# Designs tried in a protein design chat: VH-VL binders against Spectrin beta chain, non-erythrocytic 5 (SPTBN5). Part 20

Target 1, 109 residues: Spectrin beta chain, non-erythrocytic 5 (SPTBN5), of Homo sapiens (Human) (q9nrc6r3533to3641)
Amino acid sequence: TPTMEGSLEFKQHLLPGGRQPSSSSWDSCRGNLQGSSLSLFLDERMAAEKVASIALLDLTGARCERLRGRHGRKHTFSLRLTSGAEILFAAPSEEQAESWWRALGSTAA
Short names: E, the ipSAE of ESMFold2; O, the ipSAE of OpenDDE; V2, 0.75 times the mean of E and O plus 0.25 times the DockQ between their complexes.

## First folded at step 13 (VH-VL; framework fv_anetumab)

Design X3 (from N6a with heavy chain E99L; at its last look DockQ between E and O 0.60; V2 from the best seeds 0.00; counts 0 for: pae E 3.8 > 2)
Fold by OpenDDE, look of step 13:
Structure X3 (fold): chain C 109 residues (1-109), chain A 122 residues (1-122), chain B 111 residues (1-111)
Amino acid sequence: as target 1 above (109 residues)
Amino acid sequence: QVELVQSGAEVKKPGESLKISCKGSGYSFTSYWIGWVRQAPGKGLEWMGIIYPGSSKTRYSPSFQGQVTISADKSISTAYLQWSSLKASDTAMYYCARLYYDFWSGWSFDYWGQGTLVTVSS
Amino acid sequence: DIALTQPASVSGSPGQSITISCTGTSSDVGGYKYVSWYQQHPGKAPKLMIYEVSNRPSGVSNRFSGSKSGNTASLTISGLQAEDEADYYCSSYTSSSTLVVFGGGTKLTVL
């Protein structure tokens, strides 16, 4: 079972059902991957306390794709859920982006 | 059906302690943050802090850190705001509000209590 | 820290359309995506009117709409009615020392 934790920036690209979001901006979060679930937290403190995640994403059937130099951020990848939602992520480094992509890919498979 | 009911108005003197309450109903009390907001007479809204009743974790505004204590009793779906020693400048209306924030719907206080007026004077 | 600036007051006649702005500092990253608007009548608790920049909760009149351009969020009230006279506050999430910030509020007068 893959696990991964670290700081990320995220950007909503498509909402569930394929709807356009009202705003397209990058926000900071802490990601925690456990099995087939990706939890997002507002900050490292909330993540450490495992309290009040802002998102619990089911990765079953999801697709993760690397986005090389797109959307105004480096080290990016996209996560498309079966709900039709698509979230863009940016990692602090290329190595971390690769690690996230591999971890999410193996989980979604 | 969601409702927040606050305790009644308070008239206090400087130096006295005070604890006001906010009871939630019509939803899972332990699953949502509860916030406190101050509004001094004729002034705007000021965020004070929040508590997650499910874990009793709290976050305070820098301006109110150490000035008040926010707590909750999840067994009776009630949040509290308390002072150890009131000042005249604490005179204000105090609102509790349910804070909803998630990845898809954003951040908002979607339900509010009716407010508790606190008057502190000699 | 992030600060949200609103005009102190706006006014309009019945039937007109008015807009209230809420401008944040450029140092805020992403927080403005979650701008919310609240209406407060005298002696009453605030009421959520808009969340996530442009979404209306159930029961809120479609005369109220929200938008955002750059670092400025806007609340527009069309077909102004006497009952719209109230104070309006914008709010948003902040990234560091505080989680929530409110604008200074705008007093809307219906002439």
Scores: ipSAE 0.415, ipTM 0.834, lowest interface PAE 1.1, mean pLDDT 90
Fold by ESMFold2, look of step 13:
Structure X3 (fold): chain C 109 residues (1-109), chain A 122 residues (1-122), chain B 111 residues (1-111)
Amino acid sequence: as target 1 above (109 residues)
Amino acid sequence: QVELVQSGAEVKKPGESLKISCKGSGYSFTSYWIGWVRQAPGKGLEWMGIIYPGSSKTRYSPSFQGQVTISADKSISTAYLQWSSLKASDTAMYYCARLYYDFWSGWSFDYWGQGTLVTVSS
Amino acid sequence: DIALTQPASVSGSPGQSITISCTGTSSDVGGYKYVSWYQQHPGKAPKLMIYEVSNRPSGVSNRFSGSKSGNTASLTISGLQAEDEADYYCSSYTSSSTLVVFGGGTKLTVL
């Protein structure tokens, strides 16, 4: 069973190698945290079937920080991967953002 | 080199069944979604649904749910589109296409079959 | 049942630049990164011209460029040539029951 799952908005802030993306906007996904791996799915239907994830992110060595209302969304946190990539997330509520932050912080240890 | 080769044109009557095929080669067939796209004569492209041949999982456009069956036989690298009872309104060109996905660069249909013309008339 | 809106036709003379628009709601174009463009010549399968809003696949001329602003994605063709005469479709991913949506298509005529 996943450690954490739920609907998120995400934004690719930095690409691998720390590169700036050509377009930066918020998109929707369904997140599923299992062990040290975070899977993102396009929607609830794909997440329920556990197929064709849009991302499978290795959290080994990753850092997770709570953001304080930056980037045009509330309830936000960031995930910086060892590849240099950075993904911003927005949860539907402050409670969910805190839950994600704690779960991600624990798996990055 | 990636290729998608579709079965030949079909002429059918309303009420008949039909199964058309799309054979993939030059890539790992089970590692990509295959989509089916309809184009009625003189009309635009309309997404019908997708299949992941590695697991046989499917997703249908709401407009086509219950109207067609999408399947695959991974042992021969072939996807299928199937009707149990054709209607005259099913007259169209049908394309299969490979869905390329990369989280860092996005989604696209990067390779397309040549199309299968299906004509349904009384 | 959210659709992407394109003009039915555009035209231009050889050497000119033209732009084809693709407009959706905030939940399809404005909220998605995954905008692609396809070229279709008569009787042929579509060909991918632009992915991820502005990227070109290998073998696609740099005369083709893409952009997005708000709810509108745009395909620009510079140095228009006779071979560019075709139908053009945008597509995006939607979070509704539909996984992929295509625009209605735009017929480009080279005069």
Scores: ipSAE 0.111, ipTM 0.689, lowest interface PAE 3.8, mean pLDDT 84
ESMFold2 (binder alone), look of step 13: mean pLDDT 88; pTM 0.915

Design X4 (from N6a with light chain T98V V100Y; at its last look DockQ between E and O 0.67; V2 from the best seeds 0.00; counts 0 for: pae E 3.4 > 2, unsure alone 74.7 < 75)
Fold by OpenDDE, look of step 13:
Structure X4 (fold): chain C 109 residues (1-109), chain A 122 residues (1-122), chain B 111 residues (1-111)
Amino acid sequence: as target 1 above (109 residues)
Amino acid sequence: QVELVQSGAEVKKPGESLKISCKGSGYSFTSYWIGWVRQAPGKGLEWMGIIYPGSSKTRYSPSFQGQVTISADKSISTAYLQWSSLKASDTAMYYCAREYYDFWSGWSFDYWGQGTLVTVSS
Amino acid sequence: DIALTQPASVSGSPGQSITISCTGTSSDVGGYKYVSWYQQHPGKAPKLMIYEVSNRPSGVSNRFSGSKSGNTASLTISGLQAEDEADYYCSSYTSSSVLYVFGGGTKLTVL
């Protein structure tokens, strides 16, 4: 079971059902991948204590694609959920983006 | 069915301590942040801080950091706001509110207590 | 830090449409997507009217709508009614600071 943790920026691209969000901007978070679940936290302390996550995303059937610098950020990738929702992520480095992409891809498959 | 019920009005003197309460019901108390908001007479809303009862993690507004203490007792689904030494300027209505978050909809205070009036005068 | 500015007061006649603005300044990118609006009648607790700029909670009249352009969020009340007379507050939450901030409030008078 793949695990991954690290700082990310995220941007909502599509809401569940494929709806457009009212506002689309990049925000900071801490991602924690455990099995088929990706938890997002506002800061490192919350992530470390595994409390008060802002999102618990079920990756079952999800798809992850590299964006290669699209949408105003470097080291980006997208996560599309079975709900039709799509979240864009940006990692601090190309290496981290690749690691996230592999981990998420492995989990979703 | 979600409800926040606050303790009754308080009349205090400067220098006295005070602890007011906010009891939640109709939902999982430990799964939602609880915030406190001050409203001085004839003034606007001021966000004071929040607590996550599940872990007792707190966050304060810079303006209220060190001025008050926010706590919670999850065994009785109650949040608290307390002062060690009241000032006349603490006279205000104090509201507790549940902070709702949905990843797809953002943050908001969706349920509010009825408010607790605190009057501090010599 | 984020700061939200509202007009001190607005007024309108029954049946009219009025708009309350909420202009923000912040070093946090994207903070304004969390704009909420609250209605407060005298002696009552605030009530959530709009969240995430334009969404209405269940039970809130469709006469209330929200929008945003640039750094300014707007609350529009159509078909103004006497019961709409109240104070209205905008607020915003930023993920960077994990802090809430309220606007100064706007007093709406129905003439």
Scores: ipSAE 0.318, ipTM 0.815, lowest interface PAE 1.3, mean pLDDT 90
Fold by ESMFold2, look of step 13:
Structure X4 (fold): chain C 109 residues (1-109), chain A 122 residues (1-122), chain B 111 residues (1-111)
Amino acid sequence: as target 1 above (109 residues)
Amino acid sequence: QVELVQSGAEVKKPGESLKISCKGSGYSFTSYWIGWVRQAPGKGLEWMGIIYPGSSKTRYSPSFQGQVTISADKSISTAYLQWSSLKASDTAMYYCAREYYDFWSGWSFDYWGQGTLVTVSS
Amino acid sequence: DIALTQPASVSGSPGQSITISCTGTSSDVGGYKYVSWYQQHPGKAPKLMIYEVSNRPSGVSNRFSGSKSGNTASLTISGLQAEDEADYYCSSYTSSSVLYVFGGGTKLTVL
């Protein structure tokens, strides 16, 4: 049973090592937080069937911050991994963004 | 040395069934999606759908939903494209291609089979 | 709906630079995010030339470059050579409507 799951938009802000991506824009996924891992899936059906995720992110030592609608989306937060990678997320509502932020903060501790 | 090897050319009549194959080697077959792409004579590439052999999960282009069946047998590292009743309009070259996706480095169809020519004529 | 429009044909002389365009219908989330380009010689399978808008796979000449501005991706071939004569297809990923879309293709003729 996941700690948190739901629809998200995401944007790669920094790649591992803090490198700038050559092209990055917002895309859609389903997020599934379980233990210290965040899985991103193409759609709800793939998440429910546990068909290969588009990403499996280890949150150990990660930092999660609210962005308050910066970067051209509302209800945003960032996730900074120990690799130096940074991913921006947008939730469908402020309530969901807050819920994600609290769940990710609890997991990353 | 990633390789996708497809079954040979087929000549069929309308109404006949057909199953063509795509065998992957040189990589973990169950860890990558395999796509099918159609190219009608003198026309462009059309994405038909994909399968994840590890779970047999499929996704079809709306244009091909219900027209073909995509399947895989992971024990022999082989994906399939099937018709239960061929039409003359199914005459085309059919390619399988491996989808590569990595969250940090992007997506592509990075390896392609040689193609299977299917000719359906009365 | 995402459709990728390419010119039907483009031509150039040896040594010139040529650009092939690929124009999408939407810039919404999931549209035009992962643009790739494929080269197809007559009777051959397509070959990946560019992924993620501007990245080249190992073994692809740096004469091939890609870019994107707004809803238009571009493939540029510098120092045009006879072997570059082929059909070129763009493709994009979208999670919101259609997973994968190919453009209509562009026939490149080296004069």
Scores: ipSAE 0.180, ipTM 0.739, lowest interface PAE 3.4, mean pLDDT 84
ESMFold2 (binder alone), look of step 13: mean pLDDT 88; pTM 0.918

Design X5 (from N6a with light chain G31S S96R V100Y; at its last look DockQ between E and O 0.59; V2 from the best seeds 0.00; counts 0 for: pae E 3.4 > 2, unsure alone 74.6 < 75)
Fold by ESMFold2, look of step 13:
Structure X5 (fold): chain C 109 residues (1-109), chain A 122 residues (1-122), chain B 111 residues (1-111)
Amino acid sequence: as target 1 above (109 residues)
Amino acid sequence: QVELVQSGAEVKKPGESLKISCKGSGYSFTSYWIGWVRQAPGKGLEWMGIIYPGSSKTRYSPSFQGQVTISADKSISTAYLQWSSLKASDTAMYYCAREYYDFWSGWSFDYWGQGTLVTVSS
Amino acid sequence: DIALTQPASVSGSPGQSITISCTGTSSDVGSYKYVSWYQQHPGKAPKLMIYEVSNRPSGVSNRFSGSKSGNTASLTISGLQAEDEADYYCSSYTSRSTLYVFGGGTKLTVL
């Protein structure tokens, strides 16, 4: 049972090592937070329940910040990993963005 | 290393059934989507659909939904493309391809089968 | 509607650089995400040359490079060689509906 689960949009801002991605745009996913791991699934691919996530992110030492509408979306937050990667997220509502921020912040400690 | 081997060329008449195969080796077959791509003689590539062999979940291009069946048998690491009733317009080369995705590195069809030529005589 | 438009043909002389374009349709459908490029010689299966707009797989010459500007991705081949003569296809993936699309293909002729 996940600590937090729901629909998100995401945008890769930085790759591991802090490098800029060659192509970056907002994509849809479903996020699933369990322990210190955040799994991302494409909604289109979740029909295969036992399909591996499109990303499995280790949140140990990560930093989560509220962005409050930056980057062309309203309910945004960022997740900066110890690898130097940074992912921007947008939730469907401000309440959900706050819930994600709190859940991610408590697991990133 | 990674290899996709397809069944041999087929010559059929309209109305006949056909099932062609794509056997994967050198990787975890159940962990990657397999796509099917059509190429009519002298024409470009057309994506037909994909399957995840681990669960048998499929998705079809709107142009091919209901026209073919994509399936897999994970016990023998094989994906299939199947027609219940062939048409002359099904004459084409058919490729299988492994979908690769890495969150940081992106999407591609990184390995392709050699192709199966299907000829449907009118 | 996701469509990728390529020129039907491009030509160049050995040693020159050539560029093949791949233009997506409306940006409101996200049609221009995760562009990849494939080379196909006559009678052969396609081969992945470029993924994620500009990345090269292992074993692909650094003479092949990719880029993007707006809704147009480009494949550039520098130091053109006779063996580069082939058909080239761009492809894109729409994240919203898990649909792939191929461009119409570009025939490269080395003069």
Scores: ipSAE 0.151, ipTM 0.731, lowest interface PAE 3.4, mean pLDDT 83
Fold by OpenDDE, look of step 13:
Structure X5 (fold): chain C 109 residues (1-109), chain A 122 residues (1-122), chain B 111 residues (1-111)
Amino acid sequence: as target 1 above (109 residues)
Amino acid sequence: QVELVQSGAEVKKPGESLKISCKGSGYSFTSYWIGWVRQAPGKGLEWMGIIYPGSSKTRYSPSFQGQVTISADKSISTAYLQWSSLKASDTAMYYCAREYYDFWSGWSFDYWGQGTLVTVSS
Amino acid sequence: DIALTQPASVSGSPGQSITISCTGTSSDVGSYKYVSWYQQHPGKAPKLMIYEVSNRPSGVSNRFSGSKSGNTASLTISGLQAEDEADYYCSSYTSRSTLYVFGGGTKLTVL
């Protein structure tokens, strides 16, 4: 079972159904990957307590791709859900971005 | 069917303590943040802070941190706002509101209590 | 810290279209995707009218719409009616500080 945790920035690229979001800005979060579920939290403490997540994403059938510097951030990757939604993520380093991409890719496969 | 019902109006003197309540119903009380908003007479809305009843985690506005205490009793689906020592400047209408969040739709206060008027005068 | 500035008052005649602006500081540009608008009649609790800049909750008239350009969010009320006379507040949440902030409010008068 793949696991991953760390700080991320995220940007909604496409909403469910392929709709365009009203903003293209990046926000900060803490990601926690457990099995086929990715939970996003506002901060590390909330993530540690596993309460009040801002998102619980089902990765079943999802696709993850490395973007490598697109969309105004370095160390980026995208997560496309079966709902048609697409979320862009930015990691603090290239190493972390690669780790996230591998972990998410393994889960989605 | 979501509803927030607040306790009745309060008339207090400076220095007195006070605890007002906000009871939620029609939804999972422990799954949504509850916020408190102050509105002084003839003034605008002021965000005071929020609590997550499921964990009792609180967040305060810098302007209200240390000035009030926000708490919750999830067993009776009730949130609280309390003062240890009221001031005349605390005279205001106080609203509780449910904070709704959807990852795809953002944050908003989608349901509000009817408000509790607090009057502090000597 | 984030600050939202609204005009103190706006006015319009029945049937007209009016717009209320809400301008934030440039340091919190990313927070404006969470802009909400609330309507408050005298002696009543605020009511959510718009969330996420432009989304309208169920039951809210389609005469109310929201938009954003740069650091300014706007609430537009078309086909102005007497019942629209109220105070309107914009608000925003920032993930950085995990705080909410309200604008100063705008009093809308229907002439």
Scores: ipSAE 0.358, ipTM 0.818, lowest interface PAE 1.2, mean pLDDT 90
ESMFold2 (binder alone), look of step 13: mean pLDDT 88; pTM 0.917

Design X6 (from N6a with heavy chain I50Y S55D; at its last look DockQ between E and O 0.37; V2 from the best seeds 0.00; counts 0 for: pae E 3.8 > 2)
Fold by ESMFold2, look of step 13:
Structure X6 (fold): chain C 109 residues (1-109), chain A 122 residues (1-122), chain B 111 residues (1-111)
Amino acid sequence: as target 1 above (109 residues)
Amino acid sequence: QVELVQSGAEVKKPGESLKISCKGSGYSFTSYWIGWVRQAPGKGLEWMGYIYPGDSKTRYSPSFQGQVTISADKSISTAYLQWSSLKASDTAMYYCAREYYDFWSGWSFDYWGQGTLVTVSS
Amino acid sequence: DIALTQPASVSGSPGQSITISCTGTSSDVGGYKYVSWYQQHPGKAPKLMIYEVSNRPSGVSNRFSGSKSGNTASLTISGLQAEDEADYYCSSYTSSSTLVVFGGGTKLTVL
């Protein structure tokens, strides 16, 4: 199973059930992909110490798409979960966004 | 029923040590952050820090880093706040509160202890 | 650095609506989507009234509502009652720093 880690920004675009969130902003995190699960941590210290993640996302059946210059960030992709939730991510570079997109797509398949 | 029960009021002198407690019940104690909140006489609420009892990791407010120690004993579902040397300015009400964080439903202090009054005077 | 500003006091008559503001330092701080409101009666522990800006826990009256615009969150109490007289605190959590902050508190007086 693939392993990938790195800094990301994220934004909750849709909540479970496809509901609009009450507020929307970009947050920083560190992502950790293990098996079919993506963990998001508040910072590198919490990720390294394995403090409870801010999110543990089940990627089974998820869809990942590259995005084009929208939502106020570059190097973006989206992750849509079977719950109807959708999260936008921004990587530090286009190369990293591509790497994340490929890793998430292969895991969700 | 989720409940946080704190130890009783304390009257101390400057320079003494103190450890106050917060016992959680009615939920999985190791699965929630426990925050400590100070309220000085006539003042507002101040977050001091938290502990995750499942792994004992802590985070302190910059204002309280090095001033207190937060710990927990998960075998008895109890969190602690501790001073090695009390000052008169430590006179305050101290609350423990369960911090709930869920990526989808947000963050809050959803359950609070009754408070522990600490009085430090000569 | 992160600070939440509330008015020191607000007052209203029974039956009126009042609004308490909570203004942060920046609208791009992720913690403002994690705004919660607490009611504290004299001598009692705070009680959660609103979380995630506008959500009410079970058992909290629908007279209490929350909203956010830019870097300001608001708590609105409609149909003001004598029992609403208390101190009210907003609080925010930022995911980037794991810092929790409280506003300075607002004393609500029911006239």
Scores: ipSAE 0.117, ipTM 0.709, lowest interface PAE 3.8, mean pLDDT 83
Fold by OpenDDE, look of step 13:
Structure X6 (fold): chain C 109 residues (1-109), chain A 122 residues (1-122), chain B 111 residues (1-111)
Amino acid sequence: as target 1 above (109 residues)
Amino acid sequence: QVELVQSGAEVKKPGESLKISCKGSGYSFTSYWIGWVRQAPGKGLEWMGYIYPGDSKTRYSPSFQGQVTISADKSISTAYLQWSSLKASDTAMYYCAREYYDFWSGWSFDYWGQGTLVTVSS
Amino acid sequence: DIALTQPASVSGSPGQSITISCTGTSSDVGGYKYVSWYQQHPGKAPKLMIYEVSNRPSGVSNRFSGSKSGNTASLTISGLQAEDEADYYCSSYTSSSTLVVFGGGTKLTVL
């Protein structure tokens, strides 16, 4: 039962079903990992004050990979869900990126 | 099956108070933001603000801040828009709309009430 | 503050394809991922036609499509029909204030 919380940037790379997003840019959020669920709380740029802006991602069967500086951000990793959706994340530091990757990997496994 | 039903047309005089309603059904009322949109005669849509019935958190457009009050009664799945003192310039059609959010699809007003016409004249 | 600019009016003949533009400021580029389009017939409530720039809700004709380039989102209506005559509004969210903004609206006339 790994837990993790912290600020992240995220970028939608693939939508469920492997569809391309209409617009893909890096946005800020706060991630909260509890068990096999990752909750994303959008920041002010994404209407963080809206409770409905919370995203709950089921990590069952998900895969997490380190990207190591690809896609215009440092300290990046990707999360691919069973739905075919893929979200890119960027952590504030390499240490945090490693922590997220380890935590998400353990949860998804 | 989602539906927003607004209260009937209002004819008021300047200075009078008014509270109009928007009742939601066919969905979890407390799980979606409700927005109010004004449309003056022959004019465009103006976002006024929105409320989250779950906790009554409310946000207003700067243009309408302090001019109206948005509230909700989740026990009867109803949102409200009210004025303490109407002006002739408040004459307009007022719509409520459900604000839908999906992490993969973003934000939009996916369901709208039928509108409430408010006429303010001396 | 941010504003979305639309042409006041556009027109086309039945069967033609028309495009309505919605231009915002560069500071709202991130918000444009949430651009939505609404159709409003006279005396009726607006109807969601496009969300997330290019997605159609269930029941919306595939004659309606959306796109974005730079700071401009576009609604394209192909195979124009008389029933398409209406006002069209674009909408988006401001990334800085979490406010909703509507365009000025575009009156579409089918000749």
Scores: ipSAE 0.177, ipTM 0.788, lowest interface PAE 1.6, mean pLDDT 89
ESMFold2 (binder alone), look of step 13: mean pLDDT 88; pTM 0.920

